VHH binders against q9p7d3. Designs and how they scored, part 40

Target 1, 295 residues: q9p7d3
Amino acid sequence: MSVITQAQEIPTVAANPDFNYEGDPIIIQLCDRDTVFELSRDQLLGLPESILMCLFPRGLLLDYEIQECQLTQRPLIFQTADFDPSLLQYILNYFQMAENRTANDEIALSPPPPSFPGKCGIILLKEDIEFFILPPISPTTNIAIEVSPNDLLKLKQRVAQRLLQQKKIFDCLHLENSTSEGSAEKNLVRMLCYSGFHEDDEWKRRIQEPHRACITSVTLTNLDFSADQGPVSDPEYFPVYHKLLLFWQKPARKCWWDSSTSITYNGIEFATWVRRVWTLELAVLGANTYETAAV
Short names: E, the ipSAE of ESMFold2; O, the ipSAE of OpenDDE; V2, 0.75 times the mean of E and O plus 0.25 times the DockQ between their complexes.

## First folded at step 15 (VHH)

Design W4 (framework vhh_6fv0_2; at its last look DockQ between E and O 0.53; V2 from the best seeds 0.00; counts 0 for: pae E 5.2 > 2, grease 27.3 > 24.2)
Fold by OpenDDE, look of step 15:
Structure W4 (fold): chain B 295 residues (1-295), chain A 123 residues (1-123)
Amino acid sequence: as target 1 above (295 residues)
Amino acid sequence: QVQLQESGGGLVQPGGSLRLSCAASGFTFSDYVMNWVRQAPEKGLEWVSTISWYGGSTSYKDSVKGRFTVSRDNAKNTLYLQMNSLKPEDAAQYYCAASYWEYPDYSLEYDYRGQGTQVTVSS
């Protein structure tokens, strides 16, 4: 069944550029599962689109909601979709730190690319791993061996634990010396390393989703073109920069099936399939969402 | 060398059908999202359809929804576009294009693009 994924309009958090709030910063309360986060309007709008999409899959007319809350004298409370609070906390903290650094002029793109509108870029890399356990087939009967629900849960847990122990971001790409230098995977790693990642970088957050055979991981890094990976005169520098700009407030996705692995449980070997989805996005601090339309 | 070779274009009457094919070589076909784009005379390049790496997701320009069907055969390194109920406004050079990443706005930037095949719709 070809899941016709209708190009769902990317839900966005919409703001009114003409919205002028005089006074104290508007504080928004985000209710995410059992956790409440407080952030300003600007902080919310400054989050990566991919994260906003996760939080508000139906979109949010932020300024409209703010106005309605003001008119009705209701608190500014928004319910988010299901999102791991620890991930959200990590993201919020990171952005806050970045904002503070930027405000102090401690972080500047050096040299700033001529077309880069902001003072600081943040790259978001997210991974969603979905894993599947296939029942073993009896060699004698050619029938799938029945696995109890309890055993299946244990198997899933074991697989999840294994995945959680895989902390290095790029290990899953299985880059070997024998891998072609022109391979897509090598190019990907190169691009990310030029942007500020390191080959040995680890996921900053990696969690198992509740009640799902899914592992979600997130790493944020500051865009750093000065990364000591060679002279700015690298002919590949410009191409990498241009490629990264494609991800500005436009989360790109990459999906692939990882090599099949097996897990042995009670003497039985189970095949495990792993689907990986990477989301890559560039966020720019200090750039109003409205300015991005002009670039 | 990376190659994308489109075929299947031609002259059809309004309401007719064509099936476009794109043969890919020189890269790992399954690693790329595949796209159909088209360019009509005196118009810019426009996105028509996208199919994900393994065919699990497809998207279409609104004007072609219900009429066009994109598919792929990774074993054959081939992309297809079934075009039914063709309209004069569908006349264009059709290109197969590959992108390593899936972009939400169907960016017109692709890693690879073929030479195209001409589709003409005329009574």
Scores: ipSAE 0.737, ipTM 0.895, lowest interface PAE 0.6, mean pLDDT 86
Fold by ESMFold2, look of step 15:
Structure W4 (fold): chain B 295 residues (1-295), chain A 123 residues (1-123)
Amino acid sequence: as target 1 above (295 residues)
Amino acid sequence: QVQLQESGGGLVQPGGSLRLSCAASGFTFSDYVMNWVRQAPEKGLEWVSTISWYGGSTSYKDSVKGRFTVSRDNAKNTLYLQMNSLKPEDAAQYYCAASYWEYPDYSLEYDYRGQGTQVTVSS
């Protein structure tokens, strides 16, 4: 049966589906800062596109590199871009456990409907914060006050600690201040909560990047088909997982600035600016292939 | 009540210029990525341009790069498209569209879309 296809992006990690690998599974070493991760070709290719973009921002011709290493008898080792190893470990563990479950034909919390293209869905939500501390203009000199390197470090540490303590995923959207039931923020939270999140969820991993005024947070959760309970007979009903499939291997971003805040140090008030970027992606494990017309 | 109202369309000769505007109301404009899309007669919708929430990032369909410039004024809740060096193939109904998420280029995933303004290019 023919299926209408949509325009597709080129994946960050390119693989050759015609490449034939014989023998033992191919093991890849990824060097991420001071940590080495071992994974198979399939484990690497199974990571969310948004994570592969973080690891290989210039792309990776994976099967070309495998072939070159096999022909030259060299170990298969890649250096990643700067990405926190604790975050990568969390992600790899999560996907390994999910792969084990699907490989053993185990049922997730709720089985997917027949229209879902795989055996389970995993939702990735990621937050990247960059923050800035701006010295005030002196009323005496009409120029920005000078801040010693040690004082700036202390200010940076205070701002970072304040942001790290904001553990609840959705608090930064300030839903209690919204006067509209149809606000974009309320609709986003509703979609995610119908998909397996809870309104009071905390980030599973939230870290300050070393030597940077940046905080990165990641949560992975299983797509929960039982939470979206609508009458299938309703012609206007649209199950939320259909909306999430739009993010399948196609990460989407949301960027905004927090309301201005301040921090006081030695009797002086410093402005604090916070920019947030959210990335949303769906991973689908155990995807089935259907007959389709060629594009 | 969300409203997106396009204006600034009209008839121009090839090589001419037009500036489209889109006035937005009923939602927090700065929370949305804004897009221009177009539809020629008996054709599907075609993505033209995208601008990020505060204007720091813009993208364009290859066929309009260097000729079209997208901009926004969040204080006035207004999206703009400056179209220069217009070609007959640019003739279409032009729509502004809002998306809460920034999707990859050429995406047609929008939360809101206006009624459009007609651009006609004739020799």
Scores: ipSAE 0.147, ipTM 0.597, lowest interface PAE 5.2, mean pLDDT 80
ESMFold2 (binder alone), look of step 15: mean pLDDT 84; pTM 0.848

Design W5 (framework vhh_6fv0_2; at its last look DockQ between E and O 0.45; V2 from the best seeds 0.00; counts 0 for: pae E 5.0 > 2, grease 24.8 > 24.2)
Fold by ESMFold2, look of step 15:
Structure W5 (fold): chain B 295 residues (1-295), chain A 125 residues (1-125)
Amino acid sequence: as target 1 above (295 residues)
Amino acid sequence: QVQLQESGGGLVQPGGSLRLSCAASGFTFSDYVMNWVRQAPEKGLEWVSTISWYGGSTSYKDSVKGRFTVSRDNAKNTLYLQMNSLKPEDAAQYYCAASYWEYPDYPLPEEYDYRGQGTQVTVSS
């Protein structure tokens, strides 16, 4: 095995690749908190791997469950792990619209090049925030200031409100004109903006989890092949979608702390630590094979 | 100016030990997943080891598990590789490499954002 070889993994939702050759109409019900979602086997298997990991953190043997449903006459219903139903609805609707367009052979922007392994690319960017509030040290006692439970709750609510209002996706990277042009953060934003994002894009969904100091944000966007044409005179230009194929069904994770945030409450300044996790994944609709990257 | 500088290579007998270091500058070291990769003569780059941003997760190529230990000191912006029980097949140019993303397995050569000039490890016959 060499460094240039990509290792293949067992998917979170395992299925027989030849199942449904006969076109059986399998309808699956997902119970996510108080909401039931209905989808086909292919719709479930077509979700991004990062989302399937959220729904089924212990995995799911899908075709085994379908066989058990048929043998026992029980309903084909799965309880998901705790995942916000509005986020799941957004994701399911997005993929359904994309499937409808590819089934009708519609072109929303420009057709993918022949070397692209499918009909449509969808980029998933997800942010998971956990935030923490640090009471300051009293100059008198040299001990952290005691904060009542009610005041701490109000302070957490104020921090959450401020974080929810920070809707622009890339602002948390704190890019400045003086930031090196070779920085990883600038390269990431450049890659995404050449792929269909815009520098001022806002999160399409951004929600606070109930009773937790956590915020989850999701944006899906179509891979835009027309935005990355390269210089007219450069025959060696390498389209950015080749970089995105590295994320095909292989979600990448970035974790960092944002400790530059503070909040004032009752005249006292509290430091706020924000832990951010980004997940980046490419979904490809209409792919000829799910085992192998085409490029 | 981003710089990764490896040190600690040299000549060692089979079964011997070496400790490699990689000093990083020009970027926020703790924001990057750090990797050791190596290249033997007439071979491509081979991934050796990965360590997460804060050192909580490490991974190794099967052929070096139990013999190599990766570590990092974010206060000193330094990555380390302790190599024990060295074998002739471990002889290579060893590179320190940084990647912005953590991948389920390990970064491909295209996914390293920064890479050093390397340090040579030679294992006598």
Scores: ipSAE 0.172, ipTM 0.573, lowest interface PAE 5.0, mean pLDDT 81
Fold by OpenDDE, look of step 15:
Structure W5 (fold): chain B 295 residues (1-295), chain A 125 residues (1-125)
Amino acid sequence: as target 1 above (295 residues)
Amino acid sequence: QVQLQESGGGLVQPGGSLRLSCAASGFTFSDYVMNWVRQAPEKGLEWVSTISWYGGSTSYKDSVKGRFTVSRDNAKNTLYLQMNSLKPEDAAQYYCAASYWEYPDYPLPEEYDYRGQGTQVTVSS
């Protein structure tokens, strides 16, 4: 099964660094489905690139649009692509909270890593689960059993519900005692836990997409290196830090297939395939996007 | 121990073809995005091609598009690069590199988790 990873060209929200917005913050209205969000230019630009890519898959010349709206005396209204409003609200609220804390000097990296570009780091972890239900093969005819569209819909719903009940972030990695300590999965969990996640963390938002067999989940966390015994106790601490910096404004993806599971419906067992795509990105508050590209 | 072993390099005339192979061991091959990178004399390491975990997505440097084809066989833990219509500017040491993550555009040298010893490709009349 060819995992079609759509290499989407990274649409960037382009801003002009020379654009001097002296005065009242420019308020932008984002129309996402039936919800309107209001945020400042800086707030929009401060969002993770991965989220901006979801909202504006074709890119956005933000300052150009702002200028045009000003010239035409039109409101600053932008239509986003299809994105769950509850996810967006969560993200916006989180960043707002982080900004407020930073402004009050309540959030400081302790200890500040050497050459950290900003005051506060936020890690975004996103999961997209696509699931597929395969029709069973009749043992008698060796032909796939026909499933009605209605039954298929019910099956999909059931699978979706199961996935929605899986709330722990790391459970899907099936880390067991038998798993090699040097496994990629264990290293991944270690990296994330060193950065501020906990092994028992749950998805903060997990939703079913309305028109596709997909579950989208998002968790944001503050970058916190104090979560573990720190660099003194783990010689791999420093390498982990450097690895995390690689995700700064560069959303990285990981894709894998889960082991096949089955669902029984009306006495018939259906095979279910689950593809998971993780997106990991580090956002830094207070860092000038232009200055950070040089690191 | 993680190993990436490139093979298939050699001397070819301009317009010729080579097929590079990279045999992987010591890690779960399908967990990694695989890359071809190359280094010409007195030049830096440059990205050539990337193939996703299951081969569903491929990307190429512009200069090799239409000429090079990357593929992988996860059952054999092997990465391939078919190089057609070779040009003198393609002459380089070619390396197989593995990255756990898929990055936007192409991975930076620092983003590779593993890299092989390379195989030499020479293009000369």
Scores: ipSAE 0.796, ipTM 0.919, lowest interface PAE 0.5, mean pLDDT 87
ESMFold2 (binder alone), look of step 15: mean pLDDT 82; pTM 0.828

Design W6 (framework vhh_6fv0_2; at its last look DockQ between E and O 0.37; V2 from the best seeds 0.57)
Fold by OpenDDE, look of step 15:
Structure W6 (fold): chain B 295 residues (1-295), chain A 125 residues (1-125)
Amino acid sequence: as target 1 above (295 residues)
Amino acid sequence: QVQLQESGGGLVQPGGSLRLSCAASGFTFSRYVMNWVRQAPEKGLEWVSTISWYGGSTSYKDSVKGRFTVSRDNAKNTLYLQMNSLKPEDAAQYYCAASYWEYPDYSLPEEYDYRGQGTQVTVSS
């Protein structure tokens, strides 16, 4: 099993920039599991690419579908891939809120650097945790102890519950005072803190996938350049900002194996391995998707 | 200090083979996606190949697929590129580059956190 899923090379949702929908907003119905979401064309296109990839792993010719539906007088209903509806709801609500704030000029965005392409930036951080339980080896037989399917399920559930209780975003990086200031992980935290995160931030949504040994978490934050209390004092400030721009409509991933932990069940200790995959993406509100390709 | 040192370049005839190596130091090698990039004369930097943190996933530029193989040894902090069936158009300075993040595409030089000095590959009859 490839530890890292290949990023899709193809735009997930394709739109025709020449389609002018100056009239009533086209309402799209997204069917996600047993939940139906309603959103406009623009709202759909404004979602992070990483989320769109989850919803439409085979891609979507949005404007083509819209036209076909109009011609056939069918409702605009799209079936999504399997995605937790609560996560999607959180994301949609957040973007809606952000749009409303920008429209009302309520977001005193510290003047973004002149190179910022939009009115508002939203950082998406997603975590996928895959965990594995290894059967213990009998010291007497040197053979793996057989675990019943039922017991395995219980073990998985227990591990999942433990992970669900871990709410702090950065705890998994195990940063200590002894950690080098120049470490990749410290730099990561710094970068994210410059983007509006706080060191003690918690995942806004954290859920267990129903049929996989997987925990999915998502948190959104507004890009806030003011979070830097001393940009002048930090020579790395500008570089960090530029780095963040690399994630604009371009989701990046970070994968690593977390430290092994153990779980005891019926007096037997099981080793647990955890693989973490972070996805980071910058979404920009008010930026025409076409203008951003030139930067 | 972060160092990436490429080696293994040279002059080969069309159809020949080379094996490039990149020795990494000064950073946690296993935490980085490793890349090969190249720059031909009067051309820009182009992505050639990527290998994931633990070597479980590889990707290649279309023009080198089936001919080039990227691999890594995390215990030795070394990246490799086996180049077979070399073509004149493969002639370039080849660089080893490290990325903390995996990107969907490597179209920007800024996507690499570290890059070596390169090794020259020349393909001529």
Scores: ipSAE 0.732, ipTM 0.886, lowest interface PAE 0.6, mean pLDDT 87
Fold by ESMFold2, look of step 15:
Structure W6 (fold): chain B 295 residues (1-295), chain A 125 residues (1-125)
Amino acid sequence: as target 1 above (295 residues)
Amino acid sequence: QVQLQESGGGLVQPGGSLRLSCAASGFTFSRYVMNWVRQAPEKGLEWVSTISWYGGSTSYKDSVKGRFTVSRDNAKNTLYLQMNSLKPEDAAQYYCAASYWEYPDYSLPEEYDYRGQGTQVTVSS
């Protein structure tokens, strides 16, 4: 198949990555719900594109805003879109710790492939669940059974707790199926496990969104081909690794429904439908860390 | 097992319209992002349009925005491309392609998992 030519998407946060502002590091305050986060310009620009899209769905002209703040002397503060602050804190902490580990050089890792800078690839996997509860059709009236608002709230809470307790990342893929989708999902799991995941991994963060029938889960892991034992000796290794490069700073999404789920409440069986969206991105940390310069 | 069958191509005058169809089988259609890709004579493949799993999001190459409309019917496992205001530059073999992931730009051949045999669109002078 020939190479497909397509225009690149405009980055969510627009800034010249090579631009260097003189003086003290530029400090940015992000207001996320009721939590204020302080970041440098470089920390903000280093976040995964998928996360920047969640924080700034309309985009952000960062260098323009910096210049406007310098001209008008207003503080450099941005209101984010609705994003759970505990998830943002987890992501920020993860990238900070990864920066510290790279500077330390104490960790023995397999050499990264030549196409990656240093050893600092970080895989982001995110799951967004929206769930729905459908009352059954009454056999006597042939219309949907009416559910009181209080009972609906209790049922919703019960479904949410069940979903929150499903902590294993890959269980929702139902790998025992032998269909075409089951084979693709097995290859996805194999790709991720060659790259730093383990088959029994649990979501590092899994939360219910406030006032919504939605659950968001995030896991970050270091790219680590040595964990799978023998990636160089596997004749199929390079095709699997090459597929991981499809996600390099380019988030990709998949979506599906779990329509086979049901739940019983007060002796009545309710259909429970779950829409899952996965986002996969390979973030690059420390593009400049392989340069040796100290202050 | 997997099959993508394009139809609806043909000869049309400039300014005319065509509606392409792509019948899919052998996979769960609603789990795939669907694409239209085209190839003009002696040119490489060119991405045209993408539609998300359930039709909630569409994207188009700039040169066809406002003239082409992509849609899908998951109950019939069918992808469509309504092509209006056709220009000679639109003449090409049009291919239906399926992707397991939704990608931001579909710039790499490995991003397409399945591709049909194509249907020819010719725009007379």
Scores: ipSAE 0.549, ipTM 0.799, lowest interface PAE 1.4, mean pLDDT 79
ESMFold2 (binder alone), look of step 15: mean pLDDT 81; pTM 0.828

Design W7 (framework vhh_6fv0_2; at its last look DockQ between E and O 0.01; V2 from the best seeds 0.00; counts 0 for: pae E 5.8 > 2, placed apart)
Fold by OpenDDE, look of step 15:
Structure W7 (fold): chain B 295 residues (1-295), chain A 125 residues (1-125)
Amino acid sequence: as target 1 above (295 residues)
Amino acid sequence: QVQLQESGGGLVQPGGSLRLSCAASGFTFSDYVMNWVRQAPEKGLEWVSTISWEGGYTSYKDSVKGRFTVSRDNAKNTLYLQMNSLKPEDAAQYYCAASYWEYPDYSLPEEYDYRGQGTQVTVSS
C-alpha cells in the first residue's frame, strides 16, 4: 500500500521573487520519461503544487538552477520524476489556454468575491486508484487458489480496463437517493459543483500507470462562482466557498476504500479491492505567490 | 447530530502521563482524518497531532514528538492521544477535531469540519 504522506509545507519548486527576468523568457526543458516539454519559468511556477510534487519530489531550487545553468552555459534541462507525459501535456495546455484567455479578457469571470486573490481560478482534481486482486480460498482445501503470474497479470489488466471505462468522476461515490443529504459524499459533490464541476462530469484524462496496478486520472476546471444553480439562500454556500480557498496552492487529499467488487476469470471469482486517493487543489492565475501566504 | 466528546484530561505533575479519548458520533468516523489540537491560556489554537483515516499515517507537532502518540479505533469511533512526559507547556484545553480532507498543515481552524468541547490538561508541580 502506498504510504500516504502529508503534503510538504514548503513549496516544492522554490523561486526567488527578487529575480527579475526581464526580456526573453527563459525556456526550461523538462524531461519526463521520453518526452521533453518546454515551458517558461513562470509557467513552471504556475503549475499546481500537487503536480510539482509529482514532478519534483525532492524539490527544486529553480532560480539557483537557472543561475548555475547561465554561469556554466549549460542548457536549462530538468529531469522530472516518473509522470505520465500525456497528463502533463494536458495540464500544461490547459494552463496555457487559461492564461491566454485571461490576457485577452475573454474570461467573463462572474465577479469573484472580493476576497478572491486572482483573475482566474483553476481547480485540479486528481485521482489515484490502486487496486488489489485477492485470490479466492478453495472451499475444499481452505487454501488460497494459486494463480500463475501470467494469469495475475491478465487479471490486473482486466481490472484496469474496467476502471478505465469508468469515466464519470462522481460515480465512485455511489450517491443514491437513499444517501443522506448530509453525507460527506454529498457534501463533497456539492462543494465541487459549486466550484464549477457538474454531476455528470468525466475525467478528462484517465490512464493506466505502467508496471503498477494503478489508474491515474486528472481533470481541470475553471472556478465558476456562478455555478450555484440553487437559491442563494443556501446557508452552506459561504462555507463552501471558504473551504475551496483552503485548497489554494495547498493540495488536499482524500483517501478511501471503494466497495469491493469481483472479477471472474476462467470460472473463478476474484475479489477486487480498490483504494482511491483524490487530490484537490486550487490554482490562481495572476496571484502573487506572496499574497497567497496571507490568506 | 455530530458529536465529539473528549475525555481523560486532568491534573498531572511534570513528567506524568495522560491518555485522552475522543468519542465520535453522528458521522462516519473512518471517513475523516482526526486531529488533536490544543489551546493554552492566552494563546491561539495550535495543532498537536494528526492521524489518517485508517491510522496508516501519523504526524506530530515537533514539541510533542516522541512524547505523544495518536491512535484511533474506527470500530469504536474513538480517537486517542497518549501523552507521556508531560511538560508545563503542554497544559491546555485539548480538542478533538475531524477533517474530511487531509491538508498539508492544520494551522487554520477552518481546516476542521468538526471539533469537540475539549478536555482540560493541567501540568503543575
Scores: ipSAE 0.539, ipTM 0.806, lowest interface PAE 0.8, mean pLDDT 86
Fold by ESMFold2, look of step 15:
Structure W7 (fold): chain B 295 residues (1-295), chain A 125 residues (1-125)
Amino acid sequence: as target 1 above (295 residues)
Amino acid sequence: QVQLQESGGGLVQPGGSLRLSCAASGFTFSDYVMNWVRQAPEKGLEWVSTISWEGGYTSYKDSVKGRFTVSRDNAKNTLYLQMNSLKPEDAAQYYCAASYWEYPDYSLPEEYDYRGQGTQVTVSS
């Protein structure tokens, strides 16, 4: 494992796994900005914890809300925190297609070994960028050089466009400039490439938030069990997917700063600072839910 | 189709004034830094003035400072150059030019994404 932190230990959406609601399936409406998503209780609970934290940063008592909705005859509707609807649609579609394949027992190219706790694994990698444009400070006034508010918006748009064009997932780690072969960043990339990523992979979704200096990128990929099997007799070797199980419903985060661009305004070069947060999580479909509750 | 159409050129006496206009179409005008450039016979392209995307700054070649004023109206997709106290050395073909990125000196034609056909300014002496 090469990440330096894990995001949380407590489930964001509280639910009783023993509940079995009688009658018609429970349908939940999520209002995310101007888009409504419909999903079942199981679909909501099956989302990666890191995504649930984005949608409900203050938590959600799901089964309490379902029971109150049934008693009061109110619709089961939740407002999410500000999360881009195109990203949520991508995630929901990916999980729905994966659930359909596992429900039909379709032949998998790389079936899981018996020691894997489910029918398939899905790796979520997410990047959150916050960027800043820093005007130089005048040495005589000790005050930053002025930029009009409207032109500042244009500068932010230009920096965002450059960052959006950096579509390759691993380029931001600057591995070619590292003299340490065993660095945490190099080990993370190796782990991911043995698990279903490729060195030249591009983000599947990469978007800028409107009028904000923020970019969010998400890629989902299937865990590939065939890539690293190791010697059969080596007792100290373990497959890379064992390392990923550490992140099963326990997302890990890596946070760092760098400077990747500069931009010119009125003949003056302005530095940019980029804060990147990566989130890595494993989702397991078809898992024994009792094992996930015993964390 | 992208178009930049200059107008307002003509013949003027030394010390006189002209107002040039440049009508833009076929692209999002407010996303471009706008420039005036000029070319006299047997001379290279000469940068005259720049105005930022929303007008937060203007800049001028030293020889025209105090005499020329650049402005833009993003609602009308129009760039303007008010030229006062005209001199014979100001006589040239004047071009409106657009750049998506700001460049340090605008001395090279490849730094402009779009350039118009120009309007002729002639100063009699």
Scores: ipSAE 0.085, ipTM 0.634, lowest interface PAE 5.8, mean pLDDT 81
ESMFold2 (binder alone), look of step 15: mean pLDDT 81; pTM 0.824

